VHH binders against q9xw16. Designs and how they scored, part 138

Target 1, 132 residues: q9xw16
Amino acid sequence: MSGWNAYIDTMTAAAPSIKRCAIVGAADGSVWARTEADNVFKASEEELKTFVALFNDVTQVPAKGADIEGVHYVVPRTEESLIFGKKENTGFFAVKTKSAVLIAVYEGPNEVAAQVRKAVESMQTYLNNAGY
Short names: E, the ipSAE of ESMFold2; O, the ipSAE of OpenDDE; V2, 0.75 times the mean of E and O plus 0.25 times the DockQ between their complexes.

## First folded at step 9 (VHH)

Design zb11 (framework vhh_8ghr_2)
Fold by ESMFold2-Fast, scan of step 9:
Structure zb11 (fold): chain B 132 residues (1-132), chain A 124 residues (1-124)
Amino acid sequence: as target 1 above (132 residues)
Amino acid sequence: EVQLVESGGGLVQPGGSLRLSCAASGFTFSSYYAIGWVRRAPGKGEELVARISPSGGYTSYADSVKGRFTISADISKNTAYLQMNSLRVEDTAVYYCARGYPPIPPTSSYFDYWGQGTLVTVSS
């Protein structure tokens, strides 16, 4: 069994355009699972702690943007449990569940972004229904 | 070393009650892990009867035990419990405590460590 890595595998299989992703604890940003090797998700523990705290008040995020893997993203808007951003041809979707935050970084056009969003939102729904 | 140790099994009359305990060592109960109770009845396959995650925030039960069994966790003692009420002859089984994660589509329940099991016999 892969533990939480099985959830990473499921998301990347559903949206192959995901370049890097992670599942982290919502309370502290601790890494539960992330892509590794050639696709290693490179965010530091301190950056992830800062990032998950953004979900405490998502309405403030569009004014200041968000940092993932040392990259500053413009966040055009947020939803209650969704933060997404753009930096040139790179983007991310991050969704909060009861206990976790799922972060997926992708590269490509809007059609690619739509598939990535669907994959992370499907996993968000699944984990919430499982008590996570 | 991850270890789960069950206790509290035994012989009980139909309609009686038992409380099973699962003492965990080598890891800490947290939002990262689920704890499940899985039983194997004589001549049957395994059935997940109850699950608790994360750190007591969510519980689920098999239809066969819903309303009769209650799963709980004491984080300070790193111990999970299965309170079994209104026991029936068909509840006779070896009960295992297991550490796991949520199921995943297409789903199987993921458990990576198991206790040794404790026998529960419900007989007249």
Scores: ipSAE 0.227, ipTM 0.581, lowest interface PAE 3.9, mean pLDDT 86

Design zb12 (framework vhh_8ghr_2)
Fold by ESMFold2-Fast, scan of step 9:
Structure zb12 (fold): chain B 132 residues (1-132), chain A 124 residues (1-124)
Amino acid sequence: as target 1 above (132 residues)
Amino acid sequence: EVQLVESGGGLVQPGGSLRLSCAASGFTFSSYYAIGWVRRAPGKGEELVARISGSGDYTSYADSVKGRFTISADISKNTAYLQMNSLRVEDTAVYYCARGYPPIPPTDAYFDYWGQGTLVTVSS
C-alpha cells in the first residue's frame, strides 16, 4: 500500500462530506494518493499539471477560474496558499504545502464547505510541519 | 523490484568518522518519499536516527546524534548518505536504510522497504 493513502483516509474521516480528494506533487501534479472506487478522483495528469501551476501566482486565478475533473469552477478570490471554487452545489478547496497540493471536492451548503476547508487546512498544517 | 543497498559500515575508533551510503533502485528519489536511517544495537530496540525528504529539502535527527550526524541525498545518483562524526561506543549498531513517508498519526514514521543493514562497530 501507498503510505500517502493513509492521509486520504485521515482527511475523509475528519470530513465525511468530502466526495473526492487527492494529494498531488506541487512541482508536477503527479498523483501521490486519491480516493478510489465509487469516489475516484478523475483528474487527468495534464489537468493536474495545469492546476498546480496556478499556485505560482494565485492572484491570476479569479479572472480565469479553475478546472478540476473536467469541471470549470468560478474562483471568487484566492489566499496565498489556498484556491477554492464553486459550481452550483459543488465546490472544492485546494491548498499548497512545501511539496504537495491537497484537493478536496465536496457537494453541499456552506456548512459542508466549512467542514471541508477545516479538514484540508488541518492536513496542510500537519504536512508542512512534517517537512512536506 | 524496489531495493535499498547500504555500504560503508566497519570498525572505527571512538572519535572517528564514517560515511554510510544507501543506493536505491526500483524507484526515484522525489518529494513523494522520505529516506530514513534506523539503527538497532544488539539487545536494544530500533531508533530512527535521521530522516531526509526525497527532494533533499527537509532533514530531522534524533537527539542522540544531533550535531554529529548529517544526512544528505544525491538525487542524480539516487543515493542517500549518513555522515557520522565524533563516533561513540554507544553508536555501535546495525544501520538500516529505509524508504518512508511522512509520519502517520499515531506512528512516528512509516517505512515500506528496508535495506539489508550494515554493521558499524565503534571500539578501541
Scores: ipSAE 0.256, ipTM 0.584, lowest interface PAE 3.8, mean pLDDT 87

Design zb13 (framework vhh_8ghr_2)
Fold by ESMFold2-Fast, scan of step 9:
Structure zb13 (fold): chain B 132 residues (1-132), chain A 124 residues (1-124)
Amino acid sequence: as target 1 above (132 residues)
Amino acid sequence: EVQLVESGGGLVQPGGSLRLSCAASGFTFSSWYAIGWVRRAPGKGEELVARISGSGGYTSYADSVKGRFTISADISKNTAYLQMNSLRVEDTAVYYCARGYPPIPSTSDYFDYWGQGTLVTVSS
């Protein structure tokens, strides 16, 4: 919870349909930054630890789904460093970098989902290039 | 008060070298900031020639200068550098040091503070 909040602000500005998001440590799920106040990202420490461990083998995730903020999401498929899911009108995109996992929860149709994906993938590329 | 002060410009012959310095005050180099070198030649728009992140060591260059220019930063001195080798007449411009706010200042429109500029003239 520090200057990493600037990256949270950048993602939410790029994709206003993001309702809540966080940047967490890839090794342990520790929160580096998250949305706060009315848009607080509510995942527990244990939930985040479990979630980041999913990136150890993303191919197993569609069979079980993923839990974020106590909500179980259906994960239709995964890509090497990308997990995404849907639950009714809500969805998420999560991407892994060298040191971090970026998680963005959004609400809206497929058009806004594409914008959210682009925002998190752009940040993923930037952080990887910066050594994170 | 944020300030960026350039030095090292001057007249040089084609094929020569110059090293530009950008001394920063009022903030500390960190992963929050990118430092860029932007040039403006008479009658031309601004060109972002080089960029460095303050902590991660990420660098990028315009195709026009790639392989000839090297950007670096000394975090302890809060100073960024642009080493310019194999200079061409086309490199003649005023060079500005600018602070960008991450994540990705791909254009000069994303820079929030600028130095005064230093003139580089490449001429026989």
Scores: ipSAE 0.006, ipTM 0.190, lowest interface PAE 9.4, mean pLDDT 82

Design zb14 (framework vhh_8ghr_2; at its last look DockQ between E and O 0.68; V2 from the best seeds 0.00; counts 0 for: pae E 5.7 > 2)
Fold by OpenDDE, look of step 10:
Structure zb14 (fold): chain B 132 residues (1-132), chain A 124 residues (1-124)
Amino acid sequence: as target 1 above (132 residues)
Amino acid sequence: EVQLVESGGGLVQPGGSLRLSCAASGFTFSSRYAIGWVRRAPGKGEELVARISGSGGYTSYADSVKGRFTISADISKNTAYLQMNSLRVEDTAVYYCARGYPPIPPTSDYFDYWGQGTLVTVSS
């Protein structure tokens, strides 16, 4: 098991509505860690390569949305290091660190989104401060 | 197969310098990994001496070696280095190179692959 799994566990513990989670390389979308077992994060590395490239110009993402695990999400807006999407009672938050992209897919009403965002942004801050 | 091979250890007088090398294979240096130098002195436990991210963007040192040791990495050579200056008798130890990950409380479990170690003896 990769040491990055510890950060997956931290994020999922912080936001129970997170169903699947992954940490990938910001440069190439390579998977460093992902949820497994009953909650396998299923995005392919090819898909993730495309996804992480969205951060090269986040301003264009709302117009086209984002795909994760073969699911298309509407992206209402973006921030410099944040992409989030929604589809019915599901959504995702993706944040970029210096070297990684953290992706959390969640299920639930809109009210749970705030907790998910907090979880991934907290990890983002931690990793950035640690030089990652 | 992941392998780490240390070199550069030896006998040196107090105040002297040594440069250790850690040649890595079976994986590529990147921000996905960290490389650490861990030393084990005779009769003592392990101490994480220094750590560097695979991309070189992050470094950390034990208080005991700050200002004297410098960890670095040459990504093109997939090799990490530990420049040790102003060596002291208490720096005598077997120095291990190890592959690890982003900052987690430094324990032996933090690293998943280790080299066989290189002996550094500081003696007058």
Scores: ipSAE 0.375, ipTM 0.691, lowest interface PAE 1.3, mean pLDDT 92
Fold by ESMFold2-Fast, scan of step 9:
Structure zb14 (fold): chain B 132 residues (1-132), chain A 124 residues (1-124)
Amino acid sequence: as target 1 above (132 residues)
Amino acid sequence: EVQLVESGGGLVQPGGSLRLSCAASGFTFSSRYAIGWVRRAPGKGEELVARISGSGGYTSYADSVKGRFTISADISKNTAYLQMNSLRVEDTAVYYCARGYPPIPPTSDYFDYWGQGTLVTVSS
């Protein structure tokens, strides 16, 4: 499907340190697009249903952490539409738009994390402005 | 199989109204998709005249049709509509319904499935 895959391509071009990412429906966690092949985003649809439901009350997330691709991440803090986590040298940023959740998994130090966050938040702003 | 089928085109006098319908099959209207109405008149390129995106709450219109055309969607019928009021001779075109996504910079709007088109002729 090339429609939403173009958004995956845009995010990974903006932040090449993104290892895997996906765009999923905010209501149900259904996958609209994900990285494939050597960079396949491996979360199950059941895991994604659970994950997107975290955005219903982000204040509860730091106490429990979050699971992505079968990996449990420590979530140190959340913002209204942002959940991010760390596990050793791996991390993720997930942002909610009106209709979607963008999830990007990366590996690397804090400067890499900052670039990934910027790419994901830029796309969030763009999609919200486009009605998504 | 994804299909979009337009209906409601025809001949109308200047100042008149038409409502175009776009019936979708092979996918369900949802926040994942946008629906656009694109027209092509003889000797002109394509113009995106109206778009409804995401949750159905966001609409956009070309300057040439603002205030005259209204796009809407009925999710229960899996059908999108273009209500065209105060029609002008310049609105004469083939109108296509298309399934789309948010436009991707640096590219313009992207549509992956198109209907066959319905002709709208505005003349006295």
Scores: ipSAE 0.372, ipTM 0.660, lowest interface PAE 2.7, mean pLDDT 87
Fold by ESMFold2, look of step 10:
Structure zb14 (fold): chain B 132 residues (1-132), chain A 124 residues (1-124)
Amino acid sequence: as target 1 above (132 residues)
Amino acid sequence: EVQLVESGGGLVQPGGSLRLSCAASGFTFSSRYAIGWVRRAPGKGEELVARISGSGGYTSYADSVKGRFTISADISKNTAYLQMNSLRVEDTAVYYCARGYPPIPPTSDYFDYWGQGTLVTVSS
């Protein structure tokens, strides 16, 4: 058991609409933990390296969108440490901590987006307080 | 192969100071991990004395050592340190360096690799 996998489990339990998620290194996009089995998070490390670099200037992201798992998302919202992407009835929230980026891909109507955001931001706060 | 090697233990008088070192190999200190110092006194269980995130951004201490002990890390040397000041007889123990992760709610002190320990004896 990876110690980081427990955080994946905590987030997916808090927001059941999360279908896939990962914790990746903010500097290089390396995968520290991810959902596996029936809901494997399939992004390549090259794609993740490009993705985490979006946090270098989140104000540029709405014009470009973002790619995760080979899927292009429109990015209607960003904040200093948060990127929200949407495609059809799916979306993602990604948040940056001191050392990592937490990525949650969800499915469902817009009503569940707040639950997903709360789950990842709660973990963001926890990891930041722990120095990660 | 992950390895942690402690050094710097010894015999000191009450009120004295020691600095313990934990040299790591087989992995690089990074924000993915935490480094902890755990001590075991004769006839007692383990006590997590101090923890530092691998990035050096967060530290925590047992109440028994707050204000006297300081944990630090030198990333460039892949080494963690425990500065122990104002030592007391109760600090006598074998001190282990261990690799772990951020706490999981509820709090869990999971360490996956341990050093062999270094003895600290505090006596007159």
Scores: ipSAE 0.068, ipTM 0.441, lowest interface PAE 5.7, mean pLDDT 86
ESMFold2 (binder alone), look of step 10: mean pLDDT 81; pTM 0.823

Design zb15 (framework vhh_8ghr_2)
Fold by ESMFold2-Fast, scan of step 9:
Structure zb15 (fold): chain B 132 residues (1-132), chain A 124 residues (1-124)
Amino acid sequence: as target 1 above (132 residues)
Amino acid sequence: EVQLVESGGGLVQPGGSLRLSCAASGFTFSSYYAIGWVRRAPGKGEELVARISGSGGYTSYADSVKGRFTISADISKNTAYLQMNSLRVEDTAVYYCARGYPPLPDSGYYFDYWGQGTLVTVSS
């Protein structure tokens, strides 16, 4: 409703396989926008604070894994400003921009994962170029 | 209540300079927001002339003003500025300060609150 919801809409339109997603502040994990209703992104404030802090050193994340929506994901590896994880048939991609962290949760095989990754990385590039 | 109040407009000769101010209240400048300066001249459409991210770290300009106008923000005063140099007759317009977000890929800029505008007249 407050402008950032349009970016949620853009990401979910680009990758319909995104089941839930959110845009949160990189400094504090505050929710700027998230999917709602039947697709509500259900992460607590404390979980999001912990999650965004992982971007302070992504190389440590594979040893710990990551928790999103109370689900513990195995993180096989990380890339600069990218954390991704898997748990059974579900997974996530999270990317950090200058000011925000984009988190997208999906369900499906590796082909679906590739489409979701492309969508979040495209939005990351776009927001970084816009000063976010 | 969110308010944006412009000041600094007036009459200036071609080649002159003006500095516009936009005082914000009801919210705090932060990385969540952007501030834009949008102008409208009689008989013309709206043009986004300058934009700054709420963090003050990123600026962008319309080609028509690039190199002549500078946007800045003073976070401690919660005020944005537009320094206008080498003014031209075609810069004559009402200048609005607006609170916004990053531009949408297909829809352009989204602004949710606007000031009342300040008139800039460039005339000999």
Scores: ipSAE 0.290, ipTM 0.586, lowest interface PAE 3.1, mean pLDDT 87

Design zb2 (framework vhh_8ghr_2)
Fold by ESMFold2-Fast, scan of step 9:
Structure zb2 (fold): chain B 132 residues (1-132), chain A 122 residues (1-122)
Amino acid sequence: as target 1 above (132 residues)
Amino acid sequence: EVQLVESGGGLVQPGGSLRLSCAASGFTFSSYYAIGWVRRAPGKGEELVARISGSGGYTSYADSVKGRFTISADISKNTAYLQMNSLRVEDTAVYYCARGSPPLPDEYFDYWGQGTLVTVSS
């Protein structure tokens, strides 16, 4: 059994425009699972630690943006458990569950972004209901 | 080969306590796996009563047992426990230890123990 990689596979199957994604610990940004090989999620441990700490006060994020994989994204707004950003034709959605943060990086236009958001939010609901 | 071996069931008076143990082999407790305790009582079907992450970092309980049952794990012994306090006649059931990996619908588990009978009766 692949453990947490089953969630990665489920999200990428639901939204094929996801280029890279990861599931990390909400407390410390430790990687539980991520896409690998040609789609390897490249964020460092220190970057992820900084990123998950953004969920402690999401209202401050639009003023400074967010960094993922060494790329600085403009964050237009946040919701209580959602941070999303855009940089030209690339973007990300990150959602927090009770114990995890799901991060999905995609490429494509706005209709593609909507599909990625739905996949990530569906997994967020699923994990919260599963106690994660 | 993955195995879960249960122990600790028995007969107890209402208001009493029991501790169930679930010894795991063929895998190591980690953040990837959850251990659940599922019970089956005649006429009620199966109920997931308690769940713990393999790392011991997260627990959840059914409303019927919350405040009375405590799930824990000893990672060094690769063993999970269910401490059952203030037992009621309604807790009478066969208790199964089960391993799940994400995603975890309430009843999705890939490996199960044989079950241990808990009888709460005078």
Scores: ipSAE 0.012, ipTM 0.201, lowest interface PAE 8.8, mean pLDDT 82

Design zb3 (framework vhh_8ghr_2)
Fold by ESMFold2-Fast, scan of step 9:
Structure zb3 (fold): chain B 132 residues (1-132), chain A 122 residues (1-122)
Amino acid sequence: as target 1 above (132 residues)
Amino acid sequence: EVQLVESGGGLVQPGGSLRLSCAASGFTFSSYYAIGWVRRAPGKGEELVARISGSGGYTSYADSVKGRFTISADISKNTAYLQMNSLRVEDTAVYYCARGYPPIPEGDFDYWGQGTLVTVSS
């Protein structure tokens, strides 16, 4: 098991409404860690490469949306290092660190979304402080 | 096959200096990996002394060695170093090089070297 899976476990413990998540390389979308078994994060290599490239210019994303696991999400707005989207009762938060992109897919209402965002942003801060 | 080989240990008097080396094979230093130096003195538990990300972007030190020890890495040689200055008798221990993942949580090392003995005595 990858040591990066410990950070996946930390995020899912902090926000149990996270259905699937992954930590991928910011440069190429290569998977460093992902949820497994019944909660396996399934995204193609090409999709992840396309997704992490969105962070090169987040201002273009709301006009086109974003694709994760073959699902097209509406992206209402972005922040410098944050892309988030919704599709009915599901959604995602993705944050960029110096070396990585953290992606968390969740299901639930806005109160649940706030907890997921907090968990992902806390991990982003931790990794950035560690040089990642 | 992943291997970590330490060298540079020995006997030194208090106030002296030593430089430990950790030569890695079977993987390449990169942002995906981190290297730590862990020591064990007779009758004591393990202490994580210093750590560095494979990219060099993150370093940390135990309070006991802060300001005296410096960790570094030479990516082209795939070798990590621990420069130990102002050595004290309580620094006497076997020093292990270990591979982990950034950030290196305590106990998250998957490969260890054989260890090198550092004795600080008059």
Scores: ipSAE 0.019, ipTM 0.348, lowest interface PAE 6.9, mean pLDDT 85

Design zb4 (framework vhh_8ghr_2)
Fold by ESMFold2-Fast, scan of step 9:
Structure zb4 (fold): chain B 132 residues (1-132), chain A 121 residues (1-121)
Amino acid sequence: as target 1 above (132 residues)
Amino acid sequence: EVQLVESGGGLVQPGGSLRLSCAASGFTFSSYYAIGWVRRAPGKGEELVARISGSGGYTSYADSVKGRFTISADISKNTAYLQMNSLRVEDTAVYYCARSRPPLPGDFDYWGQGTLVTVSS
């Protein structure tokens, strides 16, 4: 019954400033779990396919930015398995594991951003160690 | 309601090969679930020997079987396979097919009945 939503719950509990969150397949962008109801993660199938493909060459992303939920984010720089961006009062962190991409959209200042990054990186480490 | 049914076990000589099948019913293979093969020899604990996850087709293997065993899945047949090559006497065990789901990818919620693999001359 709990499904992949238990991992969403773990991340949002660790970083309450996460407003919307999803776990998607790295190969195809298929949604494994997402926040629902008032916090529904709103991304089309096509947008998620495009987004996960960015991890094939993260060095190209800062020149173009990234789109999540129809919002265009400025991506100042990337790391091998991390893309992050900012748009006015919102931001995101996305990390790739062996078979998944974790996406967290948050609101708040730099202190909040650091907490969100820590939450998604902790989950990335857990899932990689578990073979995902 | 959910069932996993193994087949393909038997007696084989050292250096031989066997292919185990796991037919699933009551759910559909997808990126949401992982399928693992877990073995248990009499008097020993359980060892997860191979796992496959749906979305990336990611596979993982225990060091004891790496390079000899291959896990795969046929989504159209809702069946997972374990190809076992270069079998050794210490591979003798009952092999179980198991489904894992979040929150713990290694925490299995449904198990097959098991199939016996005996490696001896």
Scores: ipSAE 0.012, ipTM 0.236, lowest interface PAE 8.6, mean pLDDT 83

Design zb5 (framework vhh_8ghr_2)
Fold by ESMFold2-Fast, scan of step 9:
Structure zb5 (fold): chain B 132 residues (1-132), chain A 121 residues (1-121)
Amino acid sequence: as target 1 above (132 residues)
Amino acid sequence: EVQLVESGGGLVQPGGSLRLSCAASGFTFSSYYAIGWVRRAPGKGEELVARISGSGGYTSYADSVKGRFTISADISKNTAYLQMNSLRVEDTAVYYCARGKPPIGDSFDYWGQGTLVTVSS
């Protein structure tokens, strides 16, 4: 039985502009679930380990940006437990829970970004309340 | 109080159809909870038959029921359904509606009482 993939499905249903998505371990960046096939999330183990470590001090991230799937994103600002970035017509939202980091890569203008953020933050709330 | 209440079980002949309903209270299907239908046949373990997540856009099925069963949800009624077609004797089981939390299939936090489906001639 596949576990966490149902929650990937929930996020992509809520925000169809999500192109690729993953749920990874907050401690090590290990992949718990990700989009597959034509929408495969392509970040390496080492990249994800580096990325989740950014949540140890989010205030440093805007100065350096963030790398996801080999793409360097400008991070204009961060919030506690939230990193987001933009590169041309693509962007991402990443949120940290107690045990996980949710990463959603989307394509589209600012109007769709708000929907993606809402989907990711709703799942963050659910997982925190479930003890994850 | 979270409750899941199943209905629609009964006796049916092979090749027949049944529609199971799962009425939820104490949470909404738009709250990112997955809903699963889990069955247990006499002498067998539990099998996750179907699940639905999100607003009904994403569904999955056990190989044993693909093409025959359809899971759906009516958000306005806060009710999930399992449409069971081309029923076989081996589909005989108690069917439970369950609210899934991560990881699905490993952890369900609320269960209905179950409804018996008997496929027999």
Scores: ipSAE 0.012, ipTM 0.159, lowest interface PAE 8.8, mean pLDDT 83

Design zb6 (framework vhh_8ghr_2)
Fold by ESMFold2-Fast, scan of step 9:
Structure zb6 (fold): chain B 132 residues (1-132), chain A 121 residues (1-121)
Amino acid sequence: as target 1 above (132 residues)
Amino acid sequence: EVQLVESGGGLVQPGGSLRLSCAASGFTFSSYYAIGWVRRAPGKGEELVARISGSGGYTSYADSVKGRFTISADISKNTAYLQMNSLRVEDTAVYYCARDRPPLESGFDYWGQGTLVTVSS
């Protein structure tokens, strides 16, 4: 067990509507930490490698959408280091740091989406300041 | 068994250069780990002079060495390097390579034996 699981715990405590999340390497999509057991983040390494490459040019993503855990999400827009998507009552926020990509999948209405985004962006700031 | 083995230390004149190597065994350089170079001179505390993340090669440096030292890693060789240029007498220290834990756990979990760098005329 890596110490990166502490960041997963911090994000899920800040936004309990997060159903599954992971911290993966920005260069290769390798999993550093993820939720486990009943909340296991199920994305394959090949899918994650494809996903983190989206951050090389986020402007292309809204036209194609994004796939996480075999689910295709509509991506309405992106920011330089932020991709978010929606599918029915589920959604995700993904942010890139210097070395990592944080992915949080949540379920619920738009009111909880704002809390999830805040938790993910707060962790992005923390990790960037820590050199990751 | 996790090991970090430093090499490349020695005696050099002020203004000279040295390249330190840190060969890792028992684990691979990956996104899970960062590698730091920490130095200690007699009677002084430890100073983290440079750090590199395993995944993207993102680097940081102490102000005392910024612009003079360069840290790098060759993941295929499982080896980290510290290129030291424009060396000063105050750079004299034992230099340790250390594996850095994720930020919330803080600190280094495995250390090399150290390599002595002496900057003197």
Scores: ipSAE 0.011, ipTM 0.229, lowest interface PAE 9.0, mean pLDDT 83

Design zb7 (framework vhh_8ghr_2)
Fold by ESMFold2-Fast, scan of step 9:
Structure zb7 (fold): chain B 132 residues (1-132), chain A 123 residues (1-123)
Amino acid sequence: as target 1 above (132 residues)
Amino acid sequence: EVQLVESGGGLVQPGGSLRLSCAASGFTFSSYYAIGWVRRAPGKGEELVARISGSGGYTSYADSVKGRFTISADISKNTAYLQMNSLRVEDTAVYYCARGHPPVPSTEAFDYWGQGTLVTVSS
């Protein structure tokens, strides 16, 4: 609905293996844009608030894992502004910018995971450069 | 209803200064929005001269105004400003305040515009 959906469209066009994604506020997890209809991103407001708080100390995340859309993912490691997880043939990449967190859930082998990460990190770089 | 109301335009001599204000209503400045100043001179297209994220975290300027214009926002007053210094005859234009959502990879797509304020720089 919003102009932020143009970012969703850009990421999904760059990485078609993204099944669902969202852009949320880094401070509170409020949804700015998400995939809808057949590809609706289903995380609750409380889950997103909990999830974005993980970026306050990413070093603790591999011990606990992360929950997205009620699914618990194993998080093998983190980087300062990146949390990623895997569960069977599905996974996610989440990156933090100054004001936002981008979350992309995908399905497929490691080759498509690399494409998804590239799309999300490209958007992260663009938004950081734009002050978001 | 979303409204953006510009003020502060007028006639000024080359080398002078003006401060434009953009009072917003119907929405609140936040990181979700970008606010820009776009100018249009007769016979020319629109030029995005300055923009600021609604949170104030990022500003950018057209090369034509960089170092002379400063954009700022007062979140508590829901008002954006454009301080214009060292004005030149070529700065003569109608200046619009606009609200946008920054689509990628293009420039910001502005969805609401003020009615514009005329700035005339003349000797």
Scores: ipSAE 0.014, ipTM 0.331, lowest interface PAE 7.3, mean pLDDT 84

